# Designs tried in a protein design chat: miniprotein binders against q53ft3. Part 4

Target 1, 195 residues: q53ft3
Amino acid sequence: MFGCLVAGRLVQTAAQQVAEDKFVFDLPDYESINHVVVFMLGTIPFPEGMGGSVYFSYPDSNGMPVWQLLGFVTNGKPSAIFKISGLKSGEGSQHPFGAMNIVRTPSVAQIGISVELLDSMAQQTPVGNAAVSSVDSFTQFTQKMLDNFYNFASSFAVSQAQMTPSPSEMFIPANVVLKWYENFQRRLAQNPLFW
Short names: E, the ipSAE of ESMFold2; O, the ipSAE of OpenDDE; V2, 0.75 times the mean of E and O plus 0.25 times the DockQ between their complexes.

## First folded at step 13 (miniprotein)

Design P4e (at its last look DockQ between E and O 0.02; V2 from the best seeds 0.00; counts 0 for: pae E 8.1 > 1.5, placed apart)
Fold by OpenDDE base, look of step 13:
Structure P4e (fold): chain B 195 residues (1-195), chain A 93 residues (1-93)
Amino acid sequence: as target 1 above (195 residues)
Amino acid sequence: SIEVKVIIYENGKVYTYQFTVESPEELKKVLEKLEKKIEKEGAEYVYIRVYAESPEEAKEFAKLLVKIFEKLGFTKIEVYFDGNWVFIIGELK
């Protein structure tokens, strides 16, 4: 139902279902994470009148989880980006995850999604600065990913004259990558949510 | 700071520049230098992305960039805005 994405890491599409209405993603090495994207996979929508409250949990100095409400995802807003880097020293908030028998290592944080009534969600207040302003932050994240890919690909660029014959390998012209980049940028600029 | 990325495609070669500037004035100076370089080397395709400090500033940069692209003789100029982001694509056909 949900996916979790951290820049530079593989997408997580398999949440641990800890309850009928609760899902958890593990975030190893959470101290290096600045932003997390939580999104619906599109396979199963929220039931009518329901959405998801998104929580962040990190271990305190005693190893006890500190939970903070980051924000929400809904059928109308199926994805959200959260800044978690500044939350690592924040105060805990009320959360629905109770005492989970989750063995936590000091370096592992968690993203928790609780399926709740929209009306109840409206009464909750996310921690400040967690909700990244929607469009600009999303664009930033996307641009970073695009740049990373482009930089990576371009680092392997060689002229045909510089190529060593390798019959077993396939080569992609640099202009193809560039055209892809261009088209993607165009589409993104026109509609940041085109994908 | 203002983040700027420039990609120039010319005759099979790709040139990529990524840098930050501290002010719009500094960016203008850099763009002027880039303009000269593009004029000298030629370009089939130029992409410039700017992350400005405000949407208003982004629009101002867009205007500047369009003028540069027009001066360069690009036949197709596309400008896109997204918050503080401005994207311009110029093609010479």
Scores: ipSAE 0.167, ipTM 0.656, lowest interface PAE 1.4, mean pLDDT 83
Fold by ESMFold2, look of step 13:
Structure P4e (fold): chain B 195 residues (1-195), chain A 93 residues (1-93)
Amino acid sequence: as target 1 above (195 residues)
Amino acid sequence: SIEVKVIIYENGKVYTYQFTVESPEELKKVLEKLEKKIEKEGAEYVYIRVYAESPEEAKEFAKLLVKIFEKLGFTKIEVYFDGNWVFIIGELK
């Protein structure tokens, strides 16, 4: 159902299923890993109304497992990249893997995926800075920049009756800025990364 | 230099390609070869990670990568940034 990808390593596609709704990938030599990609293989979707909470587990200074919520994957967002390089000193968070007898070694971390109701996932808070920025955030940022520019440029608009002739100056009609805004917004809706 | 890692999942097998290129022009040439390979042979999932020399350059590489994925027919294209890194994942179904 799931794949786990680390740059420089073979993709793992055979998760260890540790419960009906829980899947685990081992990450040996986790100290050398900066990012992990978790994705759905595309053959088995989540049931309607469900998704996957993604956790990272590593041995603490005493060798005991520490679990941290990284983020989520869903049918609508079937892949995600998580930064784990900064998490190797964090505190554990609430997690659903507590009593499971998962093989532990000192240099092996784990990625856990728990299939849960979307409403339950909406109440969870991932650890800070684990999730890498998504396209949706980029689109929102881009729209705000677009609006800011248009509002700024429009605040300087004057009519022809308010202008004086000046052949040494160059002017841009206000409708050029409007056309640019409209075209940019249309392009953004088609492809958020066109710019 | 620009570091590129490409991982392709195809028919139960994983293909890994790693490149170091010295310019955006070299990157484009390498990606065009990759595009033709995928177009001819297919792919189910493609992951590409690029280390750029600046975040602005990473945005430019993201635009190039998205255009390639769209031309190949990928549907679930996701792009991520972390400093000078850009990551793109595409699913062809």
Scores: ipSAE 0.012, ipTM 0.358, lowest interface PAE 8.1, mean pLDDT 73
ESMFold2 (binder alone), look of step 13: mean pLDDT 81; pTM 0.795

## First folded at step 14 (miniprotein)

Design P4f (at its last look DockQ between E and O 0.03; V2 from the best seeds 0.00; counts 0 for: pae E 18.6 > 1.5, pTM E .775 < .8, placed apart)
Fold by ESMFold2, look of step 14:
Order: sequence, then C-alpha cells, then structure tokens
Structure P4f (fold): chain B 195 residues (1-195), chain A 93 residues (1-93)
Amino acid sequence: as target 1 above (195 residues)
Amino acid sequence: SITVKVIIYENGKVYTYQFTVESPEELEKVLEKLEKKIEKEGAEYVYIRVYAESPEEAKEFAELLKEIFEKLGFTKITVYFDGNWVFIIGQLK
C-alpha cells in the first residue's frame, strides 16, 4: 500500500504491518537522514473518507520508542516529504557522563502510518516544521539529487587517451551517464512522481 | 478470532463499532443486526474492515459483505485486500 524513500537508499515498498491499521518502515542509521518521502504505491488506495497519519519514531535513551506526528497522506495527496533532521533526540545539558554517549551503535527509527478517518486526522496537530512544502519542493529536492549524482560521476571522467589499461576494472562510456541524467531529468519535468 | 470495525457516516456524523467474533456464523448474525440498523436509519457511506485468520477466509468474508452491501442498495461498492485484511466501502444512492 505504502512506499518509503530516503535519498541514497533503496526505496522500501514492503511495510511491516504492526496492527490492523498501522504500517511501519524501519530506518537504520536514522541520524544521517534529513528527509523522508512517504507515498502510496497505487496498489491499494485508502477507503473513501480515510487517510494516513504519518509518524516518526526513534528510540530514546532508555530504548523506548518516541512517536511524533509528521503529517498526512491521502488519496488526494498521495505523497509527502517530511523533514526529520530536527526531530531527533540529542539536545540537552552536557554532563560529566555525557562523554559515555560518544560511542555510537547502529540505531533504527521507524516511519509509522496509521490509517484513520479524515475527520480524526483534522483534529491532530503535526510537530512544527515537519512537513515540507508541496510537489515543487519535492521536484527541487530530486533535481538537487540528480545534479549531485551527475557532478559526482562526471568528476571521475577521463578521455580514452588518458585511460591506463586496467584489466580488473569495467568501464562505461561517459555519455551513458549523461544520457541517463538527461532522460531522468526529462521524466522528472514531465511527472515529478514518475518513480 | 475475527476482528471487525464498522464506520458509518450519516449526515456528517460518524458512528464507530468494533467487535471480535469467534466464528463466521457469529459474524453473520452481528452483520444482520447492523444491516437492519443501517437500513432503518440510513447512511451516506459505510466502511467495514475485517481482519481474518487467513487470506482465504478474508475472501470468503468479502463475498458475504458484498452481498449485504448489495442488499442494502449501495451503488458503489469497493472491496480490496491486504494480506488477511479485507476492506469494503459502500455508498447509498
């Protein structure tokens, strides 16, 4: 029913159902994530009159989940970008024992989706500044990712005259990367949600 | 056990029922009473979700629920599945 996308990661399309009306995606290494996209796959819509409340959950210092409402997805707004970089625990007064928290272990947060009545969702208040602006914000974000990938890959480009023999390596002509970039950019301009 | 949630919309008001039954026969009896209540009082929109014990059982419940919705006169009936879940939505004309 749902998908979850983080820049630089594989899209998740197999939410874990944890209750009859609740779905969850795991986010390993959540501390490095600034934005998350939640979207409907198009395979199963919400019932009419219903939608999804989207939560961010992370383990507190005791390992107990903390849930924060990010916003909503509906059949009329089937995808949304949420900023989570400001929602992580870590603010507090420094202590002599604070240095013991420098050793980091892998941490897993969750994106939770609760299927609810639209009237009930209207009575819920998301945490401040969690929701990012509309489709144009998504388009800007994805365009920036495209530019970043193209610039990164292009920084390794060499001419054939500059290449040294490397029998243990495989090479792809640079025009393949450019063509991919141009094709993806064109598709994004035609439909920002084509993916 | 079988978990059922029923949500009825009537002129902007929402009525919610949730119950657990141990058999398909018990489910049918409860749905018959709900059918009569909906028929007498009316509804703009009825949403039912059933958590079955298997996907095969969910399909059986879908057929039962669809027949009830058709008997009630719903003009648009939507049924869909997600694993052991079946969701059904009906709107009266």
Scores: ipSAE 0.000, ipTM 0.109, lowest interface PAE 18.6, mean pLDDT 67
Fold by OpenDDE base, look of step 14:
Structure P4f (fold): chain B 195 residues (1-195), chain A 93 residues (1-93)
Amino acid sequence: as target 1 above (195 residues)
Amino acid sequence: SITVKVIIYENGKVYTYQFTVESPEELEKVLEKLEKKIEKEGAEYVYIRVYAESPEEAKEFAELLKEIFEKLGFTKITVYFDGNWVFIIGQLK
C-alpha cells in the first residue's frame, strides 16, 4: 500500500504492518537522512473518507522513542516529502504508535503511517518544519530522488532475450522510463511545483 | 504566482489541466472555462490542487472552489489542507 524513499537508498515498498490500520518503515542510520518521501503504491487506495497520518520516530537521549507528526498522505495527495534532519534533536509526544511494541534498534528511526479518518486528520497539526517548503531544497531533493528512482528502475532492466516468461507479471520498456525521466526533468526546470 | 492543477475523471478518461494564476479572482475566470468543458464532456469526479502563498490564502481558494463546486452541482465535496496546499475533490454522480 505504501512506499518509502530516502535519496541515495533503495526504495522500500514493504512496510511492516503492525496493526490493521498502522504501517511502519525502518530507517537505518537515520542521522544521515535529511528528507524522506512517503507515497502510495497505487495498488490499494484509502477507503472513502480516510487518509494516512505520517509520523516520524527516533530514539531520545534515554533510548525511548520520540514520535512527531510530519504530515499526511491521501488519495488526492498520494505522496509527500518531509524534512526530518531538523527533528532529530527535538521533543515529541506519544501517539498512535506509542502504545505499540515495535522492535527498534538504537540507530534506526521509523516512519509510521496511521490510516485515519480525514476529519480526524484535519484536527491534527504537523510539526512546522517537516514539510518541504523551500523551492531550492525541494528541487535539490527532487533531483536526487529522480536519480535514485531511475537508477533503481534501470538496475532491473533486461533485454527481451533475457526475459523469463511470467504471464502474470507486467513489464515496462526501459525507454519509457527514460522518456518519463527526461520529461520530468524538463518540467521540474520550468516549475519545481508542477506535480 | 499560484499553480493550479485540475484533473477531470469521466468514464475512465482523464483530462489534466494546469495553469498559473496571480490571484483567486483569476482562478474564477479559469474555472468558468472549465465549467463549460465539464458541462460539455461530463464529469464523474473533479480534482483540483492549489499551492497557495500562505495557509490563509489556501483557505480563500478552498472557499472559492467549494462555492464553484456547489454551483456546478457536485453532490459530494471534500476539502483537504496541508500547509499551503489545498486539495478539493468533487463528485457529480
Scores: ipSAE 0.000, ipTM 0.163, lowest interface PAE 13.7, mean pLDDT 77
ESMFold2 (binder alone), look of step 14: mean pLDDT 72; pTM 0.666

Design P4g (at its last look DockQ between E and O 0.02; V2 from the best seeds 0.00; counts 0 for: pae E 21.2 > 1.5, pTM E .722 < .8, placed apart)
Fold by ESMFold2, look of step 14:
Structure P4g (fold): chain B 195 residues (1-195), chain A 93 residues (1-93)
Amino acid sequence: as target 1 above (195 residues)
Amino acid sequence: SITVKVIIYENGKVYRYQFTVESPEELEKVLEKLEKKIEKEGAEYVYIRVYAESPEEAEEFAELLKEIFEKLGFTKITVYFDGNWVFIRGTLK
């Protein structure tokens, strides 16, 4: 239903469904992450009148989760970019005397998506300035995301002679992916808000 | 050993080649043959990735590959580094 993209990492498209209305992505080494894109895959839309509240969670010093509302995704706004670098609080944070004077272990943060009524979502207030609305930041993140997607998809391209027959599977010529990438990149450069 | 993977897109088809060479000189010879193949047969898009054994070698590979792409007429040339990997891609108008 949902995807989660971090620059420099493989796109996650298989969220852990922890309840009928709750989905989770794990973010290992979350201290190195500044932005996260949450988006709908388009295969399963939200039910009428519903949308998704997007949360960020990291463990505190006792290993207990701290959940923070980042923002929302809906059928009408199916993707959103969230800045999480300012939300990484607690003992995992670095300070002027260096992180090496405190013994630390790696930890895993989470992105949670809760399917809720749109009316209920309208009453919620996201923490801090997690949502990214700056055109420059959005454009740079989008360019990195598109490059990552293109490199990933292109690495799976095969020649006609090497193609494995599979009547139940659909294939897209790599030229189509390239055309899409180039057209999108051109339009984004001309109008960073064209989407 | 130097591992080179080449992906060529031509008229909606995809071709993959992989080479293992012992030296940068052998890499240059393999790329020369590839250059002549592209000049003769054409290509719409080419993607090449090369593993380097040092950062200095990675920079050398990037410059060599960029020169070849420019000579062949590729216009949207991008080069990326990831650790010791060098990636280059380009399109031919």
Scores: ipSAE 0.000, ipTM 0.085, lowest interface PAE 21.2, mean pLDDT 67
Fold by OpenDDE base, look of step 14:
Structure P4g (fold): chain B 195 residues (1-195), chain A 93 residues (1-93)
Amino acid sequence: as target 1 above (195 residues)
Amino acid sequence: SITVKVIIYENGKVYRYQFTVESPEELEKVLEKLEKKIEKEGAEYVYIRVYAESPEEAEEFAELLKEIFEKLGFTKITVYFDGNWVFIRGTLK
């Protein structure tokens, strides 16, 4: 029913079902993880009027699991990206996984999905900054990368009058870089997945 | 209803705003508030996207947004269309 993806790792499609309405993924070496993608496999939809509350659990200093609500997945929003890197110092919240004997491995965190009524989910408040739009995150990264490149390249710009003869070197006009940048941004704006 | 998404980039920080309007005229009112925020917080780069109800409305949004960006002092303003989608970006230099 659910999948879990961490960048640079194999996709997980086999959640551990710990209850009729609760599923868990293990995340080894969670300290190196910045973002987690939770998605529906498309095989089984949520029942009508239901969705999934997504929780993150990490061991505290005492080895006890600290659960935090990250956000939600639904039939209408079958995938979501969550930032977990900043949650390591957070306080636990009320969670539906309290009765679970979670194996206390210091380096292993868990993603928990609880199937709940949509009305109940609407009353819950995720931890701040955990829910990240895939498009927004990608766009932000790309823009920063592009700006960095442009700034770097433009710092080497010289006028033709300032150039010293170097017949062994190839030169690219600065306007070409600018045009590329603008074109790339245009494509990205139109379709973040244009590649 | 029309969803408007605004992203402001300033000194490595990202500010995200999302709101709903019923017409381009209502967008002006909301953007007046954004103008104040931009003036206060600063903006190196602003990105806005809107999905209009028609191509004609998309053009109206584009024009209005462009005017607002000009008022804000942005020197590089670029508008892109994809169907009823309007994308506008501005750089303050």
Scores: ipSAE 0.000, ipTM 0.154, lowest interface PAE 13.9, mean pLDDT 80
ESMFold2 (binder alone), look of step 14: mean pLDDT 76; pTM 0.717

## First folded at step 16 (miniprotein)

Design B1 (at its last look DockQ between E and O 0.01; V2 from the best seeds 0.00; counts 0 for: pae E 17.2 > 1.5, placed apart)
Fold by OpenDDE base, look of step 16:
Structure B1 (fold): chain B 195 residues (1-195), chain A 93 residues (1-93)
Amino acid sequence: as target 1 above (195 residues)
Amino acid sequence: SITVRVIIYENGKIYRYKFEVESPEELEKVLEKLEKKIEKEGAEYVYIRVYAESPEEAEEFAELLVEIFEKLGFTKIRVYFLGNIVWITGRLE
């Protein structure tokens, strides 16, 4: 029913069903994980009026599991990306997994999905900064792309004295690329959706 | 004088024009050239760059160039600013 993806790792499609309405993925070496994608496999939809609350658990200083609500997945929103790198410390909230005897090993975190009523989910508040904004992600990607392009292009920059004559080849001054870069960044900063 | 660079792309060919103007009001030269070009062969894509004396003047150039582009029937008109530099692009489909 559910899948879990960490960048650089194999996708997990076999959740441990710990209850009729609860599923768990193990995340080894969780300290190296920044983002987790939780998604529906598309094989089995949520029942009508129900969705999934997604929780993250990590051991506290005493080795006890701390569960935090990351967000939600639904039939209408079958996938979500969560940032967990900043959630490796703190206090847990009420969670549906508290009574579950889930065996945990050191350095292993867990993603828990609880199938719940949509109405109940609406009353829950995810931890701050767990949900990745699409706009923010786009902006970050665009900035990285721009930097990558500029760095790549500028690495080939040569002075006129260093140029080998090639009459059939067109050349673009490096200053043009720079001006384009600066202009694009300015516009992006003003409105990430200016395009 | 202010240099206005015009690049026209049409049917795989590139046409480059350079104009010297003292003010935005002298963009008539650019308009005349574009009109002639469009009438003769069309202008699929046009790129115009102006290095104005100030950001304010750049804006004046942009306004007039946009009017020119609209008058000529260009679509997908885009304006880009960086300081006193302005770029105008458009397509004629």
Scores: ipSAE 0.010, ipTM 0.153, lowest interface PAE 10.8, mean pLDDT 82
Fold by ESMFold2, look of step 16:
Structure B1 (fold): chain B 195 residues (1-195), chain A 93 residues (1-93)
Amino acid sequence: as target 1 above (195 residues)
Amino acid sequence: SITVRVIIYENGKIYRYKFEVESPEELEKVLEKLEKKIEKEGAEYVYIRVYAESPEEAEEFAELLVEIFEKLGFTKIRVYFLGNIVWITGRLE
């Protein structure tokens, strides 16, 4: 139903469903993440009159979860980019009395999506300036991503006239999707805004 | 066990139900009661999600749910699968 994308990482498309109306993605090593894209896969829409409230959770210095509302995703606005670097509130001060030699391990944060009534969502206020992108920006990003994929895949295409089944259709080698994914991921890792 | 979640939209309100059943026969009985409730009270949109124990079982439940939705007169019936989970929606125009 949902996807979660972080630059330099594989797209997550298998959210853990933790309740009837709640879906979660794990974000290991979240302190290295500045932005997260949350989007609908397009296979399962929200029920009419409903949408998704998107939350970010990270453990505080005691390991207790801290949840913050980032923004929303709906059938009419199916994606958003959220800035999460500012939400980590930096780090705690060095602890007096024995904290000097403690190695801070990477912790796991979560992106949570709660399916809610649109009326209920209208009464909520996202924390800070988490939302970075509008629906128009998502449309442009999606179009550019599709164009990029099409251009890459089409460079490997052969005419169906060169094959027996369905001679009026184009075919691509099976590994083209993998090559596109690897190239796209590499470019995002080098320049997260290349699109 | 088999978990069932139901969302019914009617007159601008959303009603949510959860059922936990131990067998396909118990599921059929729950769905029969749900069918009668919807037939009696009406529903503009119904969403049912079933957590089956296997993808094969999910597909079998989907077929049963489609038959029920067709009997209730839904005109837009959509079925979705994700592993052992089947989602079905139906709307009366």
Scores: ipSAE 0.000, ipTM 0.119, lowest interface PAE 17.2, mean pLDDT 68
ESMFold2 (binder alone), look of step 16: mean pLDDT 80; pTM 0.787

Design B2 (at its last look DockQ between E and O 0.04; V2 from the best seeds 0.00; counts 0 for: pae O 14.3 > 1.5, pTM E .648 < .8, placed apart)
Fold by OpenDDE base, look of step 16:
Structure B2 (fold): chain B 195 residues (1-195), chain A 93 residues (1-93)
Amino acid sequence: as target 1 above (195 residues)
Amino acid sequence: SITVRVIIYENGKVYRYKFEVESPEELEKVLEKLEKKIEKEGAEYVYIRVYAESPEEAEEFAELLVEIFEKLGFTKIRVYFMGNWVFIVGRLE
């Protein structure tokens, strides 16, 4: 249902479902992470009238998780970018994950997604510095993300002669990915907010 | 080998298990211990993920896992596929 992407790292698509309405991604070496993208995979939409509240947790000085609301994803806004690098000194807020004893290592942070009513989400206030604050930062992250994706996808490219017959599997030509990449970069350069 | 990851959520506690199997047929044997534990202690949620060698094998894993979950008495079972990945979540109501 959800994916999590950190620039320079492999995309995570296997969220740990800790409850019917709660999903968690682990972020190893979180101190080196500036931005995180949370997105819907497109396989399962939110139920009508519901969305996802996105939380970030990091261990405090006592090793206890501190959860902060980053923002939201919805069917209408199926992806969001969050800045997490400056959240280490923040105070914890009320969160839906508090009762869960999730085993964590000291260097691992977590992204939590709670499926909630849209009406309830509207009353919640994300931490102020979680949103990408500058166009430049957004552009830089987006570029890195795109590069990461392209490099990752391209690493699996094979010639037709190298392909193993798999009738049940769909294939995307590498040139299509490249064309998309180039077009996206061009549009991004013209207007970072073109979408 | 195929890695099977199992996470059991029980009374606020999380238990993580990792198993290696050569085929879906070995899954039942591996999970037998887990089944016994769940039957004895209960489990609020059980999460299992497997990366199969093929989509067909993934389906086989899914079928077997669903069967196991049904035997465990789970009434809410969700299965997700992504490529060769199988994700299954079950809960007791």
Scores: ipSAE 0.000, ipTM 0.153, lowest interface PAE 14.3, mean pLDDT 80
Fold by ESMFold2, look of step 16:
Structure B2 (fold): chain B 195 residues (1-195), chain A 93 residues (1-93)
Amino acid sequence: as target 1 above (195 residues)
Amino acid sequence: SITVRVIIYENGKVYRYKFEVESPEELEKVLEKLEKKIEKEGAEYVYIRVYAESPEEAEEFAELLVEIFEKLGFTKIRVYFMGNWVFIVGRLE
């Protein structure tokens, strides 16, 4: 349902489900990470009237994790970039992961996604220093994500000679993916915030 | 036990109920009580989410939930499966 991407790392697409409505990605070596992209894979949308609150936690010196609200993803805004490099002194607050006993290593930070009602999400305020750092940084992250997706999708390309009949399967011509890539890149160059 | 959460939206207020059940048969009994409660409060939107322990149980829960929503007269009924979750959403229009 969700993906998590850090520049220079392989995309994570298999969140650990830790509760009926909560999903977690582990982030090893978290101190080298400045930004994280959280996105929906597009296969399963949120239920109507719901969305995802995105939280960040890193090990503190006292062993008790502090979960900080980074922001949101929704069916209408299915991806977001969060700055995490400035969150080392975050404060605890009421959060949906507080009652969960989530097994983690001490040197690993976590991204948590809690599926919640949009009305409840509207009452929450993300930490201010989690905002996207700049248009230039946003464009760089966006381009890396675009390249990662194209490389992943194109790695499955086959010629017609390699195909076998499978009438129940759906296929996308490779040139459709290329056209999407080219159009997205053109729009990004014209307005980095268009999506 | 299996946790069932019901969320009722009525004109800017949200009401939440939580039930613990051991089987689809027990879920049906709980939903019979809930059906009377929903009718009494006059809900505009109802969300029900259930954690299923298996794909077969998820289908059983979905079937029961759809039947309840249809009985209550909901006209926009959607069912979602997310991992082991079953969500159903309905509007009384």
Scores: ipSAE 0.000, ipTM 0.276, lowest interface PAE 13.6, mean pLDDT 69
ESMFold2 (binder alone), look of step 16: mean pLDDT 75; pTM 0.703

## First folded at step 17 (miniprotein)

Design A1 (at its last look DockQ between E and O 0.29; V2 from the best seeds 0.00; counts 0 for: pae E 19.3 > 1.5, pTM E .689 < .8)
Fold by ESMFold2, look of step 17:
Structure A1 (fold): chain B 195 residues (1-195), chain A 93 residues (1-93)
Amino acid sequence: as target 1 above (195 residues)
Amino acid sequence: SIRVTVRIRENGKIYKYKFTVESPEELEKVLEKLEKKIEKEGAEYVYIWVYAESPEEAEEFAELLVEIFEKLGFTKIRVYFDGNIVIIVGRLE
């Protein structure tokens, strides 16, 4: 359903599902990470009237998780860039992730995604310094995210000779992803804030 | 075991069902019983998550779910995969 991208790392596409409506990505060596991109893979939409609240968690001095709301993703805004470099010592906020209370590796943080009603999401306030703070950083991060997304999607491309006649499989023509990628790159070159 | 979550929007309300099955045949039996509880004229949207133990099991469940949705008269059927997770979405119209 979700992907998580950090510049210079392989994209993560296999979130750990910790509840029917809660998904988690591990971020090893989180202290070296400044930005993270959370996005929908495009294969699984949110149900009507719902979206995703995105949280960042890091272990405190006792190794206990501290969760902070970064922001949201929805069917209408299926990707978002979050700055986490300033969040690694902040206070926690209310959060729905009661599971995984014990963190045994102090260098590992988590990105949590909770599927919630849009009305409930409207009542939540993200931490103030999670927004992207620079056009240059936004453009660079977005381009790296697009490159990783394209490489991920293209790795699932198959020729017609390799396709199976299984109704359980869905396929995307590879050229559709390439056309979208090229158009997005063109728009970024014209205006890095067109998102 | 294989965990299954069903979310149904019916007459403006959302109903959630969670259960476990050991085989695709068991899932079919459970869904047939659930279908009897769904008032067909009131159902707007059905969303099913299946958390299988392997991608091969997920494919097996997906094939069954498509057949069940077609048998039950769903008109817009979409199937999605994310690792071992299969999600199917359908509407009656």
Scores: ipSAE 0.000, ipTM 0.114, lowest interface PAE 19.3, mean pLDDT 68
Fold by OpenDDE base, look of step 17:
Structure A1 (fold): chain B 195 residues (1-195), chain A 93 residues (1-93)
Amino acid sequence: as target 1 above (195 residues)
Amino acid sequence: SIRVTVRIRENGKIYKYKFTVESPEELEKVLEKLEKKIEKEGAEYVYIWVYAESPEEAEEFAELLVEIFEKLGFTKIRVYFDGNIVIIVGRLE
């Protein structure tokens, strides 16, 4: 349902589902991460009237996770980029993941997506420094991320004739990835701050 | 055990029901109760999320859910699969 992308790293398309409405991506070596992209894969939309609240979690001095709301993804805004470099020393707040015991390594941060009512999301306030401030820097970053994702995904592209049976795995047609890429580029070109 | 989440939109409000079933047949029984409620009160939108134990089981649930949705009079039924997860969405236009 969701993907997570960090520049220079492999795209993550298999979130850990910790609840029916909660998904988590692990981010090893999070101290080196400046930006993260969270996006919908397009396989499953949000239920009507619902979206995703995106949280960032890092361990505090006691090793306990500190969660901060980064922003949102919705069917209408299926992708978002977040700056997390300035959040690593922040304070936590109430979050949907607080009631869950998520085992994590101290050096690993997490991106959490909570599927919530849009009305509820509207009442939430993301951390202010999670947004990319510079349009130019964002554009450059986004292009890099897009290229990274596309290159990565394309590297795994095989024809049907080349496919081997793997019942435990799901496959996404390359055209879906391409379509997503093109749509994202178009939106970016129209408005670099479309999110 | 299979985790099931049902979301029903009625009169602009969304109601969420979570429960666990052991089989599709048990789910059917639970959903029959919900069906009666939906029929009585009306539902604009129904979303059912099933976390099955296997893709095959997910398909079984999907078939069952589609049948139920058809009985409920939903004209637009969408089924989404993601591994062991199946999501059924029904809308009344």
Scores: ipSAE 0.024, ipTM 0.330, lowest interface PAE 4.9, mean pLDDT 77
ESMFold2 (binder alone), look of step 17: mean pLDDT 74; pTM 0.685

